# Designs tried in a protein design chat: VH-VL binders against q960a1r229to459. Part 30

Target 1, 231 residues: q960a1r229to459
Amino acid sequence: LKGDRIELLLPKNIDQFKKFKKDRTVISSGLITRFVSTRNPKEFSQKWISTKYVKEFNEITVNKDSVVVGAALNIQKMADTLTSSLSINIGKEIDSFIQKFSSPQIANFATWTGAIISGAKSSLSVSDLLILFNVLDAKLTLLNNSGELTQVAIEEFAEKKLFATHTIVNAIFSRSLTGFLFCLKLGETSEQDSTNFNFAALVGNQVSRIFVGLGGQPKRLTSLEVHIDAL
Key: E = the ipSAE of ESMFold2; O = the ipSAE of OpenDDE; V2 = 0.75 times the mean of E and O plus 0.25 times the DockQ between their complexes.

## First folded at step 14 (VH-VL; framework fv_ramucirumab)

Design f3 (at its last look DockQ between E and O 0.24; V2 from the best seeds 0.00; counts 0 for: pae E 16.2 > 2)
Fold by ESMFold2, look of step 14:
Structure f3 (fold): chain C 231 residues (1-231), chain A 120 residues (1-120), chain B 107 residues (1-107)
Amino acid sequence: as target 1 above (231 residues)
Amino acid sequence: EVQLVQSGGGLVKPGGSLRLSCAASGFTFSDYAMNWVRQAPGKGLEWVSSISSSSSYIYYADSVKGRFTISRDNAKNSLYLQMNSLRAEDTAVYYCARDYLDYFYGMDVWGQGTMVTVSS
Amino acid sequence: DIQMTQSPSSVSASIGDRVTITCRASQSISSYLGWYQQKPGKAPKLLIYAASSLQSGVPSRFSGSGSGTYFTLTISSLQAEDFAVYFCQQSYSTPWTFGGGTKVDIK
């Protein structure tokens, strides 16, 4: 796209993305029409750069001990990848939890990165993807404006508000996770803002991970983890 | 068998050049980022250079910028380090190592090492 | 650059001993730390990634812990094959930096 108020670049690889990212708002192509039509154009950036065609942001890599999901993939593709790549007890629960998350149409168009950033920005809403990433101990690869790569846990990404200064390149999940994943969502709809409470626990792994969502960043229940691990 | 086999080392005078090679087998080379790491005799490990799976990003240690060039040929499953303007302080065993992904979470497979000696 | 300070520089220990090696980062690196073992004349071998995750094929007597700026590698019961030099390495941001190494020797 090029016009009076919008310039959109479509880089093909991360090196092009680094060179042209400066001064531009990073977007997914699936949200452009809704974003433009609902906002005052004079108040929004007219220089955008897309992740949609960047090779590295669209890659999926399944290794022996890990699965890596590129930043430009939609929620449904991410969920399918994790479901098929992780243990059956974990994969089944991911599949079930994501089906309650949003409509199939939204899951096929919204990127997982958009949902994660939206959840990490909010001090009030309860994010289902964010708690899922926390319970699975997800790691993010981030790119700053200087072209440097950093790796952080999902908790640090939200805590330090790295969405303001970094671009997500991928997420990494361990395939060595064991045990049982349990997820709970309270709400009558699949809209992200309609979840009032969520809970996620991975139990039977070497160190349990248990989180609760009551608004803002998920809270880790480390005291409960210690008690559960002692059993 | 997952393997990295190195070649191309040797003795060279200061100011000279060498090209190191690293041949991969037993895995899909084009899926992995690659690194060069060196170790001076009796000393610790020093990262030298990295290249992404598609060569989309390349990084060098400050001590070698402008003198060394990392490259790869994914069709030949090979990694290279072109070393120019060599100095005595470049004397080391040079290792190639694959990284878990393009984003360097751990070097899980290493070559056997190639000695480079720079002396008059 | 992130500096990695490793301590001690050497350890004399007997088979069966518990050995602990520490690594300090000059700034937070979250959990992005690896531990490597190197025997004389050989390439390094990855033991631990992501601070605490055991690499495939590595004995369970090796464990890693820590986050932020302070990390440990522990060998719970030292074996004859564990006498080597151990290095930590941060993977948080470029340049990828290593600690100075810890030599574990027979007492």
Scores: ipSAE 0.000, ipTM 0.436, lowest interface PAE 16.2, mean pLDDT 80
Fold by OpenDDE, look of step 14:
Structure f3 (fold): chain C 231 residues (1-231), chain A 120 residues (1-120), chain B 107 residues (1-107)
Amino acid sequence: as target 1 above (231 residues)
Amino acid sequence: EVQLVQSGGGLVKPGGSLRLSCAASGFTFSDYAMNWVRQAPGKGLEWVSSISSSSSYIYYADSVKGRFTISRDNAKNSLYLQMNSLRAEDTAVYYCARDYLDYFYGMDVWGQGTMVTVSS
Amino acid sequence: DIQMTQSPSSVSASIGDRVTITCRASQSISSYLGWYQQKPGKAPKLLIYAASSLQSGVPSRFSGSGSGTYFTLTISSLQAEDFAVYFCQQSYSTPWTFGGGTKVDIK
């Protein structure tokens, strides 16, 4: 990190995080990232804040009917948690899907939050995690610039581009989902967290959930859901 | 029997404070998120605040932000709402309500309600 | 904020009638919708959660349907104890919001 002045804060709890965040860039636990901006020459200091010591970003909570995964956790930990906490017919598919997601290195070091945000920003590629979150009907806990918490569905997060104004604290998943999960991806690379095409279907649930990704945000196939539910 | 029993409330002048309590019984209180919902006389329902099972996540309606504080004591199976800087428009029956499951599908258990009247 | 609009605001019906109440969301809320029944002087009672799931202990004459922005509560055969006010509520995103209510009264 030569040449640029970096200021890093390490809040110990969510309250300190709220106070320190202000205009600082949030980084994952234990990581220091250098951004090269053509607009901000070496003369400007970079202000950062880490989630490393804030429990709300690092916790895994398995409740009776829900699973909560902190935003600072890596992709593999998130996947392992879901695999073990959801029904077998859903969990096994998640495990298989994640193994094809990216290289083991990326899965172990990259946060799931990064993948979600990357996917939400993209119009060309589809995040594998983003479609997974959609098919599982995930919710996000967000922290806004005023220090207030909000909860939103993953679809709303992407649609409203809340990544521009909010920090993801965690994701919440239902443990009450039934049926079978099917996932497909094409255009696989070992170094990316997105693909050119992916498909996810949860069938045998009270309501089927089916999504396809051909670039940008996943699209829900409502007509197909209605058809399947009528069978 | 699963139930929520409320206490507190009453008449208070504008700018005053009140504390509402909600005592839970018949279920594992610490496993459930809790809510406060209010209803002005002859009006509909308005969500006020929610708190997660461990108190780690708290949400407020814009109308009460900075004035109301939701809290819980799982050891005492109790939910609280501290209401400060009360206004006339805060006049309502306040309900505590258990979240159905813990994925915010709805509120399946309700207290009997407590009337709060803010008037000069 | 997500606005929930109920229709009609009131309906007069007779015992045995089929009653349908509609709830519209200002945006898609997937299936994050609950229906409540409230009788005078009493707390609301959860009838339906997740748009179509019947709460335990609720009579089967109550049913919910819909997804996205359009939802319905149906009472297949109205009973005397069903005269009340009904509310929908979205749990899709904070702030949680309720519909304005529908009063079901006797014709």
Scores: ipSAE 0.559, ipTM 0.850, lowest interface PAE 0.9, mean pLDDT 89
ESMFold2 (binder alone), look of step 14: mean pLDDT 92; pTM 0.944

Design f4 (at its last look DockQ between E and O 0.01; V2 from the best seeds 0.00; counts 0 for: pae E 16.7 > 2, placed apart)
Fold by ESMFold2, look of step 14:
Structure f4 (fold): chain C 231 residues (1-231), chain A 120 residues (1-120), chain B 107 residues (1-107)
Amino acid sequence: as target 1 above (231 residues)
Amino acid sequence: EVQLVQSGGGLVKPGGSLRLSCAASGFTFSDYAMNWVRQAPGKGLEWVSSISSSSSYIYYADSVKGRFTISRDNAKNSLYLQMNSLRAEDTAVYYCARDSLDYYYGMDVWGQGTMVTVSS
Amino acid sequence: DIQMTQSPSSVSASIGDRVTITCRASQSIYSYLGWYQQKPGKAPKLLIYAASSLQSGVPSRFSGSGSGTYFTLTISSLQAEDFAVYFCQQSYSTPWTFGGGTKVDIK
């Protein structure tokens, strides 16, 4: 931003964040990425609030049945947490997927929330993290403008455009997922056609989850899931 | 001082080639997606092509696919449109325009337009 | 492809009038809609983004509303500089498509 003065608040916990968020543009702790609120983004260009030092946004909590990853973690730390917290087959595929689709430089400096929001907003891009969150049935904890917390499925976050009215606090993944995770990215299909494709499937679970990324939001292939589950 | 300055238009015979350039200044070019939009004389606006900030995602209108190539050089803050196998229906004013990475916030900065005329 | 049907194609209005322009999408585009103003010989100018958000530097007499498949642009009190052609544009799914335009002329 070019200007005489930019005011940046660095709250240390979520209670401080709630109190000071009201009239400010939220920024991620990784690369500078502007979060969109229901307020005009250009109105907040001089007053920002950071998630970088908020305790709750940097926390990792591993419970018996779930793992919770704070919103300010970089992509690599999120990936490492999931790899160590989920079943061996699922965790190793996550590790492989992140290494294949994200350079170490980007993964160590970009937040997973920045990537998720960018993917959820896009009508053109195929997001690697968004399809991964969909196949793993991720839930997001969201903070609204009134300071209230809600929990939504990743699909609802994107479908209802909640990135415009809410701040992501954390993501929650079930540790009860079983079976085999398969993720792949197919390259450009023609010389000048730049549309990328990705695919993610969790099979051998009680209910399979299969998604395809063709541009915009990942599409769930429920007919294919029913067929696979019948085998 | 945010601006897009275009160059490279002109008169070309059918089947010919032309390269349009769009030079950006006053903003971080690599933070934005870029579009080419054209307008035939007396007609409405038609999207031609889009390119993401890293060139990872490139899209074309069906009417130009296979003939036009969009590219960008982030080190030079420049956007390009290589137009091959030009047809009479390609006659238009061509605009470059910046866009948000997800195309949600609209095309808020436009070049001045470059006339391309394709005629025998 | 998402078709954008814009109505009316033309309107004659006097200074001070309220003008409403509508845009219909052939399928849901949520809020991925922009409104643009174009004067003769000039590049288009963004007025409204995200269906209802006013672009910086645009007078507050312009407003946008709608989501899904139906959208409106309203000029609450028409000024001399508002006589122009107005376009809606969807950015939800390629190809990005524009409405056919609405010419706002002096009555």
Scores: ipSAE 0.000, ipTM 0.428, lowest interface PAE 16.7, mean pLDDT 80
Fold by OpenDDE, look of step 14:
Structure f4 (fold): chain C 231 residues (1-231), chain A 120 residues (1-120), chain B 107 residues (1-107)
Amino acid sequence: as target 1 above (231 residues)
Amino acid sequence: EVQLVQSGGGLVKPGGSLRLSCAASGFTFSDYAMNWVRQAPGKGLEWVSSISSSSSYIYYADSVKGRFTISRDNAKNSLYLQMNSLRAEDTAVYYCARDSLDYYYGMDVWGQGTMVTVSS
Amino acid sequence: DIQMTQSPSSVSASIGDRVTITCRASQSIYSYLGWYQQKPGKAPKLLIYAASSLQSGVPSRFSGSGSGTYFTLTISSLQAEDFAVYFCQQSYSTPWTFGGGTKVDIK
């Protein structure tokens, strides 16, 4: 009976997802068939919607000038896609950066979207994916409560706290980036999935992008970018 | 006890009209999508129509589009099927069925069925 | 429309037998498939939903498997009360469609 069960909707497409999203918590996992509430079944109301069968959340698209990664994909799939789709001097660094201080459990089971949102919400957390997205100037496709899709920069997403009102559908990366990517991450130990400091610099592109993360949102080093670009 | 109790139906001439009713009890009717499914004598099951909990989404089989109208009154815990321009091929036992959690978890509660006979 | 094809149309079996019924979809329906049991003069009863989830109150001898376009309903050990007609139904896209049914009768 409904009173004893978590309500989970599984939309078949993005249009249906838009319709069902109202007043439901979005999850990326698929078939959760029966969770029975043992506490207050008559008062328990938990409505969920899954992205599992909506292709926009689950697909990878490699275009000539861009690569699109669905929001429901795990960190490893995202990393693999970027490694293989971007220039060698960028892709290889992404692979190295993501694999460092990462466990297979996190890489295979956690979504990149979860990591982005967690980083964006935190004032203390250092998110490797967040700094990577910033240095690559990634764009997010967002679905708002009105059912409209918009595209925003990752910085805007974090600054405006759009995670409170929008659902990430996918991320878009440019394949036109040139130059070299340099990433650094430091943790307490090499055996822990933790990062206390990270640094990312894309140089040799038309415009350099340099970010540092010491907690919360990555900070862009604009003065350094100007200096590098003048060299 | 969770149950659906049907009423209506009967014998009607071609071109005639009937209205079927389904009364729900034992559960929060307004939380569930509902269906009509019919079965011709000695034949299989055929989906006829569905209506979401708030009536925002309505679906019909092609065979009944333009002739049948599904509706619900959540205040009365009732589901309806208005059948107009009835044809001989509409002859069947009609069932109302609750759709568990919006068209994924199956039709888990069924009415007892009501016979509709269209004959000259 | 998505066509659902059941096989066999009928099967004769004895109590204790393993019975397998197949349902094929004309296109992928992922796990949006249900199995129903119908006895003469009675409304259908939901047995399996989401391709492999057992409905509450249904005996464990019933099981469902499959995804995409190929699905099976299995009765591990047929009981006297299991002689009936079984239907599969896809709920992936409208119109919802049923298989033609499989009659399980006594040998």
Scores: ipSAE 0.024, ipTM 0.621, lowest interface PAE 3.7, mean pLDDT 88
ESMFold2 (binder alone), look of step 14: mean pLDDT 94; pTM 0.953

Design f5 (at its last look DockQ between E and O 0.06; V2 from the best seeds 0.00; counts 0 for: pae E 6.9 > 2, placed apart)
Fold by ESMFold2, look of step 14:
Structure f5 (fold): chain C 231 residues (1-231), chain A 120 residues (1-120), chain B 107 residues (1-107)
Amino acid sequence: as target 1 above (231 residues)
Amino acid sequence: EVQLVQSGGGLVKPGGSLRLSCAASGFTFSDYAMNWVRQAPGKGLEWVSSISSSSSYIYYADSVKGRFTISRDNAKNSLYLQMNSLRAEDTAVYYCARDRLDYYYGMDVWGQGTMVTVSS
Amino acid sequence: DIQMTQSPSSVSASIGDRVTITCRASQSISSYLGWYQQKPGKAPKLLIYAASSLQSGVPSRFSGSGSGTYFTLTISSLQAEDFAVYFCQQSYSTPWTFGGGTKVDIK
C-alpha cells in the first residue's frame, strides 16, 4: 500500500540515546498511538527515539545535599521520592499538594517531564507541577544535540524555551532547603477560569521563595519575599 | 581566597582517639556539604565520611561506622572528625574536602592533609 | 558498592604525547564521575566533573568523556607538570568510591 513507516528506537542507556538521537523526535510512551490514529502517516516524523527504557532516565539518586529524579519517572514516583528525601515540613506539603492536583491514575502513568514541558509551553494553563518546581528551586539537567550535559534552573528552561532544543535528563532538588512549604490550589474542581489559580511559598528558608500561578509561567513575588524575610 | 586548613593529626596507639579539624575560609561554609577522604601510605584514595550542609544527612564508610563521628560547626566555619578505637589500618593522610554546589558532589577544594599514625 | 576499575595502572609517556586513561563502573553511574590529579605529597585536584565538564582553572588539554559504565580522561599533549597519579571517582551513590589510580610517569 503506502511506503510510510515509523522507525522507533528504544535505547537502554544514555550512551545509546546520545548516539542515536540525532535527527529523531524524542517521545514518551503513549504518544505514538495518538499521532498514528489521528494523522495521515505521511504527516508524521519517520524517525523517533524514546526515553522510556533509558536506564539513566529511570534512576533516582539521593546525595548528600541533593536528590535527583530521572526524566522518565512518573509523577507519583517523583512525589514519593521528594516526600521521603526532603525535610519533613516540605515533604508533607508536597505529598498533600500532589494528591490534590491529579488523580492517582494520572500520577501513576504520566511522566513529570511531560507535565513540566506542557506547563512551560503554555501561556494559558496554570501548572501545579511547574509552580512546585519553581518554589523548590529545581534544576534540570539537559542534553543538547552535541551530546553534552548542562544544568539550568527551572525558570531558565521555560524562559529560554529550552524544551525546543534540549532533552531533559533529570531534575535536581536541594536537600538543604529548610522552613515550611505552603501550597494552595483554587478551582481544581471548578469549571470557571477565574478560580484557576495556584500559589506556593517556602518561608523560613535562608531566602524565601513565593510564586503565584495565573496562567503561563509562575510569577515570583520578590517584593513579598523581601518583606517576609525582614520579619 | 577559598581554602581549607587542617589540624589535629599525630601518632597514637591502637585503641586511642584523635580529633581532626578543618577550618574553612573564603566561602559560605554553611552552603556546602563536606567530606573526609583518607590515603594510606603508598595507596589510593578512600572516602571516609560526608556531612550535608545542615548536618541533617551524615554518611560513613563501613570501615569506620561506630568508631568515627563527623560533625561541623557552621558558626565557626569548621569541620571535625572524631576518631575513636583507632586501629593500625586507620594509618593514613586524612583530607577534608568541599563538594561542588552545582552538582553537590565532586570535591573541588581540598585541605592540605593531616597524617594520622596508629602504631604501638 | 560500585567498583571503579581504572586502567592502565601506569603509563610511561613523553612530553607532547596523547594519554588516555579509562575508568569502568560496575553499574551505571550516569554521568556522576569526577577525575582527579594528585602529585606526590599534595592533595588531589579536581580536573573534570560530571564526566565531561572542565573544572575552572584546568588547562583545555584535559578532557573527559563517557556515561553509564565507561569513561575516559584524555590529555591531548602531555606537559611536564602533568606527571602525576590520576583517579576517577563516582559520585552516584554511597559509598563514593575511587578508582585505583593511574600513574603517568616520565618515559
Scores: ipSAE 0.085, ipTM 0.655, lowest interface PAE 6.9, mean pLDDT 83
Fold by OpenDDE, look of step 14:
Structure f5 (fold): chain C 231 residues (1-231), chain A 120 residues (1-120), chain B 107 residues (1-107)
Amino acid sequence: as target 1 above (231 residues)
Amino acid sequence: EVQLVQSGGGLVKPGGSLRLSCAASGFTFSDYAMNWVRQAPGKGLEWVSSISSSSSYIYYADSVKGRFTISRDNAKNSLYLQMNSLRAEDTAVYYCARDRLDYYYGMDVWGQGTMVTVSS
Amino acid sequence: DIQMTQSPSSVSASIGDRVTITCRASQSISSYLGWYQQKPGKAPKLLIYAASSLQSGVPSRFSGSGSGTYFTLTISSLQAEDFAVYFCQQSYSTPWTFGGGTKVDIK
């Protein structure tokens, strides 16, 4: 990290994290990222804060009816947790889905949170994790700038662009989902991790959930859900 | 038998403080998120606060932020609500309620309620 | 905040009647909706969770349906013990919010 002054804080608990966050940029556990400012790259120091030592960001909790995954965990850990904790017909598809068009390096070093935020910010990119979270009806625990926690569904997070004002602490998934999960990814190459199209359908549940991604936010196919549920 | 038994409450002047307690029995308390919900006389239900099973995640209604503190002692199977700077509009029956699990479902076990009256 | 609107505010019915209560959310809440019954001087009782799942021990005459912004609680055949106030509640996002309640009284 040459050129710019970087200040990194490593809070040891959620309270310290809240205090230190203020105007600092949150980075993933164990990672140091350099952002290049296009406006004044040489004049401003970069202030960072890491979630590495804050348990609330790093915990995995498997409850009777839910699974909680900390925001600081990598994509592979998240996927493994869901695969092992959800029903076999859902979990195996998650595993298969994550292995496609993803490099091991990205899966092991990138956080799932990064993928969610990137997908939520973009109108062009297709986020595989974002569509997965939608089809599974995931909820997020968020920390706002005032240091308060809120809980929102993934759809609301993206729709309201809460990434601008909130920090993701964890994701919550239901273990009560039934039926079969079907996922499809289409892209140019697996090495580039480029997905141009993705599809996810949970059928055989009380309510079917079907999403398609062609860029930006996944779109729910409500009419198809109604049709399937009537069969 | 699964149950929640509440204690505390009573009459207090504006600006005063009260502490509510909720004792759990008949289930593994540490596996469940807990809630406080209140109901003003003749009115509907209002969520007050929630705390996760391990106390890692706490949520408050805007109306009580900065004044109320939810906490739990899993070793004692107890839930608490410390209420400071009480106002007249805080007058209500307060209920502790068990979340089915992780806020996906409703509150399936309720205490008997405790009346809190804030009046000069 | 998500506003929950119940209708009607009150309904008079007779034993054996079919009673339907509606709950509308100001935005989509998927299936994150519960229904409660409250009798005078008593704590609320959970009847339905996840919009349509019947809580253990609740009579089968109670049913819930709906998704998104529109939900219904149905009592297929009203019994004497069913006269009470009913509330819906969303658990989609904090703050958790309740409907205004529906009083079911005897005709």
Scores: ipSAE 0.599, ipTM 0.858, lowest interface PAE 0.9, mean pLDDT 90
ESMFold2 (binder alone), look of step 14: mean pLDDT 93; pTM 0.947

